# Ledger of designs, part 19: VHH binders against Ras guanine nucleotide exchange factor efc25 (efc25)

Target 1, 234 residues: Ras guanine nucleotide exchange factor efc25 (efc25), of Schizosaccharomyces pombe (q9usu1r752to985)
Amino acid sequence: TPEEFASQMTLLEFDYLKQIPSREWIFRSWVSRDSRSAVRNYINFSNCFTYWIINCILEKKNTKARTAVISFFIQTAYKCLSLQNFSTLMSIVSALNSAPIYRLHAAYKLVKAEDIICLSGLREIVETKKNFSTYRALLRKAELPCVPFLGVILSDLTFIDEGNPDVLDSSPHLLSFNKRHRLADVVADVCRFQSSSYEMQSNTDLQSYILHRCRFVNQDLSYLFDKSLSLEPR
Below, E stands for the ipSAE of ESMFold2; O stands for the ipSAE of ESMFold2 at other seeds; V2 stands for 0.75 times the mean of E and O plus 0.25 times the DockQ between their complexes.

## First folded at step 16 (VHH; framework vhh_8emy_2)

Design J4 (from G4 with S31D; at its last look DockQ between E and O 0.73; V2 from the best seeds 0.68)
Fold by ESMFold2 at other seeds, look of step 16:
Structure J4 (fold): chain B 234 residues (1-234), chain A 121 residues (1-121)
Amino acid sequence: as target 1 above (234 residues)
Amino acid sequence: QVQLQESGGGLVQPGSSLRLSCAASGFTFSDYAMHWVRQAPGKGPEWVSSISGSGGSTNYATSVKGRFSISRDNPSKTLYLQMNSLRPEDSAVYYCARDLEYSGGSYFDYRGQGTQVTVSS
C-alpha cells in the first residue's frame, strides 16, 4: 500500500540520516569523488530510489499499468508529506518530473483528477522558486521527527562556506564569525533532526526488497528515455 | 584538492555584456556537470545556469534565458558564462559550482570564491 511503502521508506531514509557522523557535516567528507562517506552513501541510495521509480513505471508495457504505478507513487509522496519525510517526497517528484516520465502524456491522462491535483501541490513544494522558499517554510514549522532533504542542506553548506558579505568592511573577524555562525546553524538543525525517532513498526521484508531492487536499477537516462519513446512515441 | 577560480566580473552599465570564466583543477572536469550560481547581498544563492559534462546539454533560469549563454572547454578545464543585456537585478557575486550528483535538481558540493558583477543604474 502507499501508506506502508511511505512508512518503510521513511524508516530507511531516517536510518541513513542518523548514521551520518557529525564530523562529515563539519569537514564535508562528500566533496571527494572517491569518498566513502555516509553522506555520499545516502545520496547514492536516494539516486537509486529515484531511478527505481522511473524503471518501475517504464517496465509496465500497458498504459493503464503505468498509470497505476504513477498513481501509487503520487499517493506515496502525499503520505511522505504527512510523515514529514521530505527526502522521499523529493525523490518521487524528481522521478515523475524526469524527462522519461514527464512525457508519458497518455498515462497521465488516465490518472484520476484527485491524484493530479495532489501531484500539482507536491510539485509546488519541491520547486526551486525563491531558493526553495516553500520547502524551507514547511521545514521551519515541522515538528520532530522529520527527514529533511539533503540536497538543500549540502548546497547551503557549500554557499555559506565562502559566501559574500552584505557589505564590504575591514573586519575580517566579524566576517569569519558570521560565516561560522551560519554553518553552525545548519549543522545544529541537522543534528536536531538526527536526535529523534519515528514510531512506526519496521517491516524488514519490505525494506530489504526496496534496498535489493535499488541495487539493480538501471540509471542510464539515455536508455530510459529511449524506452519511454518506445512506450509512448512522439 | 578541488579548486574553482572565477574571473571576468566588473562594473558595467545596463544593457552591457560581460563574459565570466572559471578555471577548474583537482578533479576530472569533464566528468561533472557545472553550474553558475549568483548571490546578491542579503539574499540566498540563485541558480543561473548548468551545462552537462560533455557540454551537450544546457539549462537556464527563466530570469536569464535568451540573455545568458553557458559553455565549457574541457581540454582547458574552463567554464564560461556570456552575459548579455545586463540588468541591475543581475548584480551579484557569480560562483562557479560543481554538481553534487544528486538526482532531480541543481545541487552543489563545491564552489569558487566568486567574481563580482555590478550593473549600475
Scores: ipSAE 0.651, ipTM 0.848, lowest interface PAE 1.2, mean pLDDT 87
Fold by ESMFold2, look of step 16:
Structure J4 (fold): chain B 234 residues (1-234), chain A 121 residues (1-121)
Amino acid sequence: as target 1 above (234 residues)
Amino acid sequence: QVQLQESGGGLVQPGSSLRLSCAASGFTFSDYAMHWVRQAPGKGPEWVSSISGSGGSTNYATSVKGRFSISRDNPSKTLYLQMNSLRPEDSAVYYCARDLEYSGGSYFDYRGQGTQVTVSS
């Protein structure tokens, strides 16, 4: 059911993306911790989902069971790539790259070769090398609908707009104009992604299950790493 | 209102040392991981280093590891970058940036105006 899970995660993530009001992109509402923002709510969900994956793997006491969960999420991430859901893809790879999971060599040894090759390709997409060059190339080629990764969008807005000294005292007018063009381009791209829709049929039971499971996951990385050591000792 | 102000940049010779500072205000500084990010003319931003909110965990880009040291003083709300053995390749505008608190990587929700570091023969 990796295909169904990927489809429903895509719908769920896309709903989070669409619910971000245009004013948040303009006013950067997520920068103030004291205000509620749709952007922060979406980030919190993504973090919870990442840790939920880690917990799903570590709650399995049997090595073959952990391998099955790892394989399931590799296949889910691959389907997310075909759906152009880069947000869920990033969350899954982040979980599989986390210290508690990456070290599970016995479980990974049992993963089928084709899934290991697939994971290697997915890891290349999320690499930060050359300012996320692989991810950005895929995003530029993507047609609608698409769920872009929010972390890169917000970082881009940060490095164009807030405190960026693109303006020299000798030529502030020209550099300020260029800065405004770049900001408008990023915001226009986000609005373009928000304007489309996915045609997949909603499964509200599965979506509700995901949301409820994510709410209360353990996000203590030290605890999770110790649990990982208990399951596969050094 | 969140504010970050970098200082300590300048023109130096190869092999020199330089210490950057970043004064923070408008948020609970100790709650956030902090980063140094640099940007050379015509290039995209390059992550340099990070430090956890408590200061207990640090990370560095491969290109600067062993030469740069990140630190913080939470009572004075100040972030530092000690840069040793500077090379011409280190020339860039250096920004302090606040962590977005997004799992799986280094992403940012605010940065300062930056301070210019130029390393020339």
Scores: ipSAE 0.665, ipTM 0.860, lowest interface PAE 1.2, mean pLDDT 87
ESMFold2 (binder alone), look of step 16: mean pLDDT 84; pTM 0.847

Design J5 (from G4 with Y107W; at its last look DockQ between E and O 0.13; V2 from the best seeds 0.00; counts 0 for: pae E 9.8 > 2, placed apart)
Fold by ESMFold2 at other seeds, look of step 16:
Structure J5 (fold): chain B 234 residues (1-234), chain A 121 residues (1-121)
Amino acid sequence: as target 1 above (234 residues)
Amino acid sequence: QVQLQESGGGLVQPGSSLRLSCAASGFTFSSYAMHWVRQAPGKGPEWVSSISGSGGSTNYATSVKGRFSISRDNPSKTLYLQMNSLRPEDSAVYYCARDLEYSGGSWFDYRGQGTQVTVSS
């Protein structure tokens, strides 16, 4: 069921992406936490999902059961890659790289070799080296539909007004015009992703299950790390 | 509205120290993790360091670990970066950035104008 889980997560993530009004990208509505923001709602879901994965693994009392859950999510992330759902992929790798999960060496030892190789490749995608060059290369090759990773988009918008040190014309009004042009380019790309659709059939029951399970998940990393120590002492 | 103002940059020789400051206003400073991010000419932004809202937890990029120290003073709403044993590759514009609260990395929702640090002789 990794295939179906990945498909339904992709539809869920895409619905969150499509709900973001164009004005939020332009005005960066997520910066003012006093305002309700569709971007913030999407981030909150993504955080809940990441911690839900951590909780699913740590709820299993025996090592083989934890290994099975880890393998399920590795396979789910790989399917997300084929669906061009980079958001769910990033959430899964983030959960597996978290301190409570990364340290579960006994469980990881039991993961079959092909899944470990797959996980290694997925981890390369999330590496920050050269400003996420691996991820950006994959995104450039991707055709619509695609769910891009929101973190890179928001980071680009935050740093869009970086000065160009190689620009010979130092006129302040020209620099301001160039910043507005680059901002418009990023927003246009995001709007392009929002204008497509996935053709997979919706499973409302599974989507509701995912949303329900994520709603009040424990996000206390200190508590989760202590639980991890209890399960695999070292 | 959110405001971040960096200061304390300058031109120094290799091996020198500098202390950067960032004055924050327009939000509850102690509620947010804060970051230092640097950007050299022609390169993308590089995360340098993070500190939790309380100041109790810090983290550093491997390239600066052991040389840089992040701190904050919540009553004065000020973030600091103590930079020791500076190298030419540390030359960049240094930005103070507010945490986005997005799991799985260091992500930002606001930054200041930056302060230039240049290390050469």
Scores: ipSAE 0.559, ipTM 0.788, lowest interface PAE 1.6, mean pLDDT 86
Fold by ESMFold2, look of step 16:
Structure J5 (fold): chain B 234 residues (1-234), chain A 121 residues (1-121)
Amino acid sequence: as target 1 above (234 residues)
Amino acid sequence: QVQLQESGGGLVQPGSSLRLSCAASGFTFSSYAMHWVRQAPGKGPEWVSSISGSGGSTNYATSVKGRFSISRDNPSKTLYLQMNSLRPEDSAVYYCARDLEYSGGSWFDYRGQGTQVTVSS
């Protein structure tokens, strides 16, 4: 069911989030591509999950079957919104907006109207215009428990570290103090999200299935797009 | 703020070449894989090409492979797309995108106005 899947994805992502020690946020441990940090592990899972959705849709040879999978993930993303799991929500919409999937107009035509309306609203949330302003507004109003979108957290930490003014009358010691204060604010927000809990029942069989399936997913964008063209020609 | 500014588009005849540029600022350019994505009027986005942060690994959509070449100059924070043997079906607005590796974010983080490429039949 979409509800059970959303609940278990929320528990999985929350476990990944809780495992990240504050040191990794401060020192940006994920920047090294060869790093095996907790942040990098979460990034890898999130990317694998996004590609797993794409593969689930494209492996269906029948248009109605692909429509059913698309509808399932739309409904899952809507439930993630109600659970305030923005991370899984972003991954699902990213997959549905990906070039191989977005172009499947025959499959989308068969999706029920209520699910299409739902997807349209979800797409507005994930828009990157004005630095994710829609998402950030929703996050500011969200109550705990909540799984924030990791990508925006990492982007904010990167901006604080790299965002030196090009031409300003500034002192190096004032820049260092301001950076430490802004860094502390972002880390405090993340720690607040890490400190809560969800009250949903764990289904370890489903969680193990998701983790296993994500490991073996094809992430070759050119292959996936070609497969998409085979299923619905231009 | 992350900024991406595309340029180099134009109106050309079939068989012509164009070189697109994307100027990046507000992030460590060399740390991110980059993409070119195009969108024709009334169509969904189409991934065109990608390049790793170092520039050592490139990938292409089959529709452009052998005709298009992606490259980057990390010191100048600039991404390029060399487009050869242009066809009318290549007509689109071309966007560069930063890869947000976190959740397939490469498709979320194209922020420029794009550059129009029009190939007349």
Scores: ipSAE 0.005, ipTM 0.298, lowest interface PAE 9.8, mean pLDDT 80
ESMFold2 (binder alone), look of step 16: mean pLDDT 81; pTM 0.824

Design J6 (from G4 with F108W; at its last look DockQ between E and O 0.62; V2 from the best seeds 0.68)
Fold by ESMFold2 at other seeds, look of step 16:
Structure J6 (fold): chain B 234 residues (1-234), chain A 121 residues (1-121)
Amino acid sequence: as target 1 above (234 residues)
Amino acid sequence: QVQLQESGGGLVQPGSSLRLSCAASGFTFSSYAMHWVRQAPGKGPEWVSSISGSGGSTNYATSVKGRFSISRDNPSKTLYLQMNSLRPEDSAVYYCARDLEYSGGSYWDYRGQGTQVTVSS
């Protein structure tokens, strides 16, 4: 079921990605907290999914049950990597690295060695060292179809936009051209990802289940951490 | 419209202190986590520090932990970065950045023009 779950999450995420109109990439519509931004809607879905994973783990009252859920999501993230769905991969690893989940040492001790090795490799991908260098290398090698991670794309767009240092600036026209070129490259790459397709068959029952479960999930990290403490005390 | 304006940068000697400020407008400042992000010539942006909307939670990059202190004053819509024991490798343009509200890490949807910090003998 990890393979099927990964496939259907990939189709869901790809649908969100394809729905983003080109004008949002150009005008950065997500900055104004517009309730109609497709980018913001996609981010909200990803956040809900991440917290849904955290809640699934913490709702299990015994350690073996929590271990089983952790293992399921490790395997799902690994399948997402093979599908080049970096967005779901990032969401899963973010949930497993969250303070409420990362501290569940008793549950992690029961995870199979194979899955622990797999998780170690997945954690390297999300590592922020050297500006996400591992993720960026994987993305550059990825063929279409691919679901890139929005967090890096949106942050890149934020830091490529036009601006100058405030002290000495001897080549402003060369800097402006280079920045515009980089901005256009990022937007063009995103549009290219949007233009492809995955071949997998839709499972509408599973997709509806995921969407329904994500809509009503607790996202209060303080509450979730306290719940984690009650399940595995210090 | 969202606006962020950094100030307080300058030229200082190693071991000196500086305090950066960021004036915010055009959004509900207290609702957003805020970040300091720096960028040295030829390098990508490097996250430095973050602070929750209420100011109750702060985080720091390993390279600045113990030397830098982030704070905010929500009534005046101002973000601060106190930088102590400055080193030449801290030289960069420092940006005030608004949190993207994407779980699992530090990501940004807006930044100011930045303020230059240069640490040299």
Scores: ipSAE 0.725, ipTM 0.882, lowest interface PAE 1.0, mean pLDDT 88
Fold by ESMFold2, look of step 17:
Structure J6 (fold): chain B 234 residues (1-234), chain A 121 residues (1-121)
Amino acid sequence: as target 1 above (234 residues)
Amino acid sequence: QVQLQESGGGLVQPGSSLRLSCAASGFTFSSYAMHWVRQAPGKGPEWVSSISGSGGSTNYATSVKGRFSISRDNPSKTLYLQMNSLRPEDSAVYYCARDLEYSGGSYWDYRGQGTQVTVSS
């Protein structure tokens, strides 16, 4: 069921993406935390999903059960990559890289080698060292439909600035115009992603199950780390 | 209405120290994790350090760990970066940035205008 889970997560994430009106990109509505924004709602869902994965792993009583959940999510993330759903992929890798989960060495020992190799490749995609260079390269080559990772988009909108311009570009008006042009390019790219569709059939019951399970997950990382220590002591 | 203003940059020699400050207004400062992010010419932004809203948890990029120290004073709504043993590769515009609250990494929803740090022989 990793394939169906990945498909339905992709449809859920894509619906969140499509619901973001263009004015939020232009006015950065998510900066004002007093207002509900479609961007913030989407981020909140992604955070809930990441912590839900952590909780699913830590609720299992024995090592083999935890290994099975880890393997399920590795396979789900791999399918998300083939669907070009980078948002769910990032959430899964974030959960597996979290302190409570990353330290579960006994469970990881039981994960078969092919899934560990797969996870290593997925981790390369999320590496930040060269400004997400691997992710950005994949995104540039991606065909529609695609669910891009929102964190990079929002951070790019925050940090759009012209580098050290040549003397010809040093005019304050030209610098401001170049900044607005780059902002418009980012917004146009997001609109391009929003304008496509996925062909997969919706499974409303499975989507509702996912949303329900995510609503009340524990997001206290200290609590979750303590639970991890009780399951696999040092 | 969110505002962040950095200060304390300058031109210094290798091995020098600088202390950057960031004055915050227009939001509940203590509710947000804060970051220092730097950007050298022609490069993308590079995360440097983060501090939790309470100040109880700090993190650093490996390139600055042991040399830089992040701190905050919530009553005065001020973020700090103490930079010791500065190197030429630390030269950049330094921004204070507010955390986006997106799990699994360091992402930002607002930044100041930045302060230039230049370290040269």
Scores: ipSAE 0.728, ipTM 0.884, lowest interface PAE 1.0, mean pLDDT 88
ESMFold2, look of step 16: ipSAE 0.690; ipTM 0.866
ESMFold2 (binder alone), look of step 16: mean pLDDT 83; pTM 0.834
ESMFold2 (binder alone), look of step 17: mean pLDDT 83; pTM 0.833
ESMFold2 at other seeds, look of step 17: ipSAE 0.688; ipTM 0.867
ESMFold2, look of step 18: ipSAE 0.708; ipTM 0.878
ESMFold2 (binder alone), look of step 18: mean pLDDT 83; pTM 0.834
ESMFold2 at other seeds, look of step 18: ipSAE 0.695; ipTM 0.870

## First folded at step 17 (VHH; framework vhh_8emy_2)

Design K1 (from J6 with Y102W; at its last read DockQ between E and O 0.69; V2 from the best seeds 0.72)
Fold by ESMFold2 at other seeds, fold request of step 22:
Structure K1 (fold): chain B 234 residues (1-234), chain A 121 residues (1-121)
Amino acid sequence: as target 1 above (234 residues)
Amino acid sequence: QVQLQESGGGLVQPGSSLRLSCAASGFTFSSYAMHWVRQAPGKGPEWVSSISGSGGSTNYATSVKGRFSISRDNPSKTLYLQMNSLRPEDSAVYYCARDLEWSGGSYWDYRGQGTQVTVSS
């Protein structure tokens, strides 16, 4: 059910996005690790989801079973692209590109050719070359509703911002105009994405299953890599 | 209050070396991966290098590998970038950046004011 999984992940991620109050964009609440931040909560969920995918693959006992899980997530990521859910797409490709998973050549050899071609296209979208130029081009063409990937947005805000609060030297009328305009553009784009809705029917049982499965996954990459080596030795 | 302050930039000739420093405060420095990111005029930010919280793992952009060396001193809460064999295309403002802690890539949640490096012959 890649289609239904993608739809419910999209609704889940969109709920996280919509719950981020405007004050967090202004005050950058995610920078302080001691504050309650909706942005940090969203990042934590996304990380858990990425590691959940890695664990799902590595928990399968035989190569054919691991191939089936890999194929499922390739198809899910492709559906996420069609839903304009770039956040789940990024998480899935990140998991499949992780050292424990990328090296599973025996499992990947069994993946159908059409899914491998699909994965290659998805990898091009997420590549960091030229400051995420492929992703940014797709995002500019996207209609609402859309779930953008916040990692790029948060990094953009970081490089527009002066950084140190105590070292601020700007003219409200002239010297800071470009900075304020660029910040306003990024914030306006995020608010625009927050202001729409997806029409898909929610499945609360599946959403609860996803949330519960993600909460307690092993995120120790060294452990996961060792497990990968035991499953497919070099 | 998270603070990062870069220093050590300057105007140098091609082939020269520079060592950049970044003083950190307001957070548990050793718990975070750190990055150097540079930005040339009219260009977007370009990731240069990263180092894990313990200092045990380092990564470099292809354009600087073999010439630049990232390091950190956790007791003094200081990040370094040793830049050797500098080229005119290395000219940029260099920023010290803290890792956002989003898996699967290099993303940043805080940076300093930057230090200018200009390589001119």
Scores: ipSAE 0.741, ipTM 0.890, lowest interface PAE 0.9, mean pLDDT 88
Fold by ESMFold2, last read:
Structure K1 (fold): chain B 234 residues (1-234), chain A 121 residues (1-121)
Amino acid sequence: as target 1 above (234 residues)
Amino acid sequence: QVQLQESGGGLVQPGSSLRLSCAASGFTFSSYAMHWVRQAPGKGPEWVSSISGSGGSTNYATSVKGRFSISRDNPSKTLYLQMNSLRPEDSAVYYCARDLEWSGGSYWDYRGQGTQVTVSS
């Protein structure tokens, strides 16, 4: 079911992406907490999903069962890559790299070699130290439909919009034009992704199950880490 | 209205120390993780350090670990970066940035105008 799960997560994330009105990209509505924004709702869902993965692993009482869940999500993330769903891919890798999960050495030891190799490749894609260079390269080559990872886009908007012109140029007109052009390019790309469609058929029951479980998940990191310690002591 | 104002930059020699400050207003400062992000000419933004809303958890990029120290004073709504043993490769504009609150990484939804740090012999 990794393939079907990846397909339905892709449709879910794409629905969140399509819900974002163009005004939010222009006015950066997610910065103000006085207004509720579609971007913020999407971030909340993505965070819930990441913690749901953590909970799914930690709720298994034996090591073999936890290994099976870890392997399931590795395979799901790999399918997300082929669907060009980078958002779910980032969420899964984030969950597997989280402190409560990363430390489960006994469970990871039982993961078969091909899935470990796959996970290593996925971790390279999400690597942050080179300003997401691998991810950005893949995104530039991606065709529609695609679900980009919004965290990088939102961070880019933050640094393009408020860059420091005083160190590079003495021409205010050129600085204003270049800044406006870069912002427009990012917004145009997001709008382009929003204007496409995935052709997979919706499984409403599975989507509703995911949404329901994610909204009732424990996000207390100290609790989750303590649970991790009880399952695999130091 | 969210505001972040950095200060404390300057021109220093290698091996020197600087202390950067960031004054925050327009939001509940103690509820947000905060970051320092730097950008050298011709390069993209580079994450430097983060601190949790309470101040109880700090993280550093490998390039600055052991030399830089992040701290915050929640009553005064101020973020700090103590920069020791400065090197020429630390030269950049340093930005105070508010956490986007997206799990699994360092992402930002607001930054100040930055403060220039130049390390030159």
Scores: ipSAE 0.734, ipTM 0.890, lowest interface PAE 0.9, mean pLDDT 88
ESMFold2, look of step 17: ipSAE 0.675; ipTM 0.864
ESMFold2 (binder alone), look of step 17: mean pLDDT 83; pTM 0.832
ESMFold2 at other seeds, look of step 17: ipSAE 0.710; ipTM 0.878
ESMFold2, look of step 18: ipSAE 0.705; ipTM 0.878
ESMFold2 (binder alone), look of step 18: mean pLDDT 83; pTM 0.833
ESMFold2 at other seeds, look of step 18: ipSAE 0.708; ipTM 0.878
ESMFold2, look of step 20: ipSAE 0.685; ipTM 0.871
ESMFold2 (binder alone), look of step 20: mean pLDDT 83; pTM 0.831
ESMFold2 at other seeds, look of step 20: ipSAE 0.703; ipTM 0.876
ESMFold2, fold request of step 22: ipSAE 0.717, 0.713, 0.706; ipTM 0.885, 0.881, 0.878
ESMFold2 (binder alone), fold request of step 22: mean pLDDT 83, 83, 83; pTM 0.837, 0.837, 0.832
ESMFold2 at other seeds, fold request of step 22: ipSAE 0.716, 0.708; ipTM 0.883, 0.879
ESMFold2, last read: ipSAE 0.705, 0.716; ipTM 0.876, 0.883
ESMFold2 (binder alone), last read: mean pLDDT 83, 83, 83; pTM 0.834, 0.834, 0.833
ESMFold2 at other seeds, last read: ipSAE 0.699, 0.703, 0.715; ipTM 0.873, 0.877, 0.880

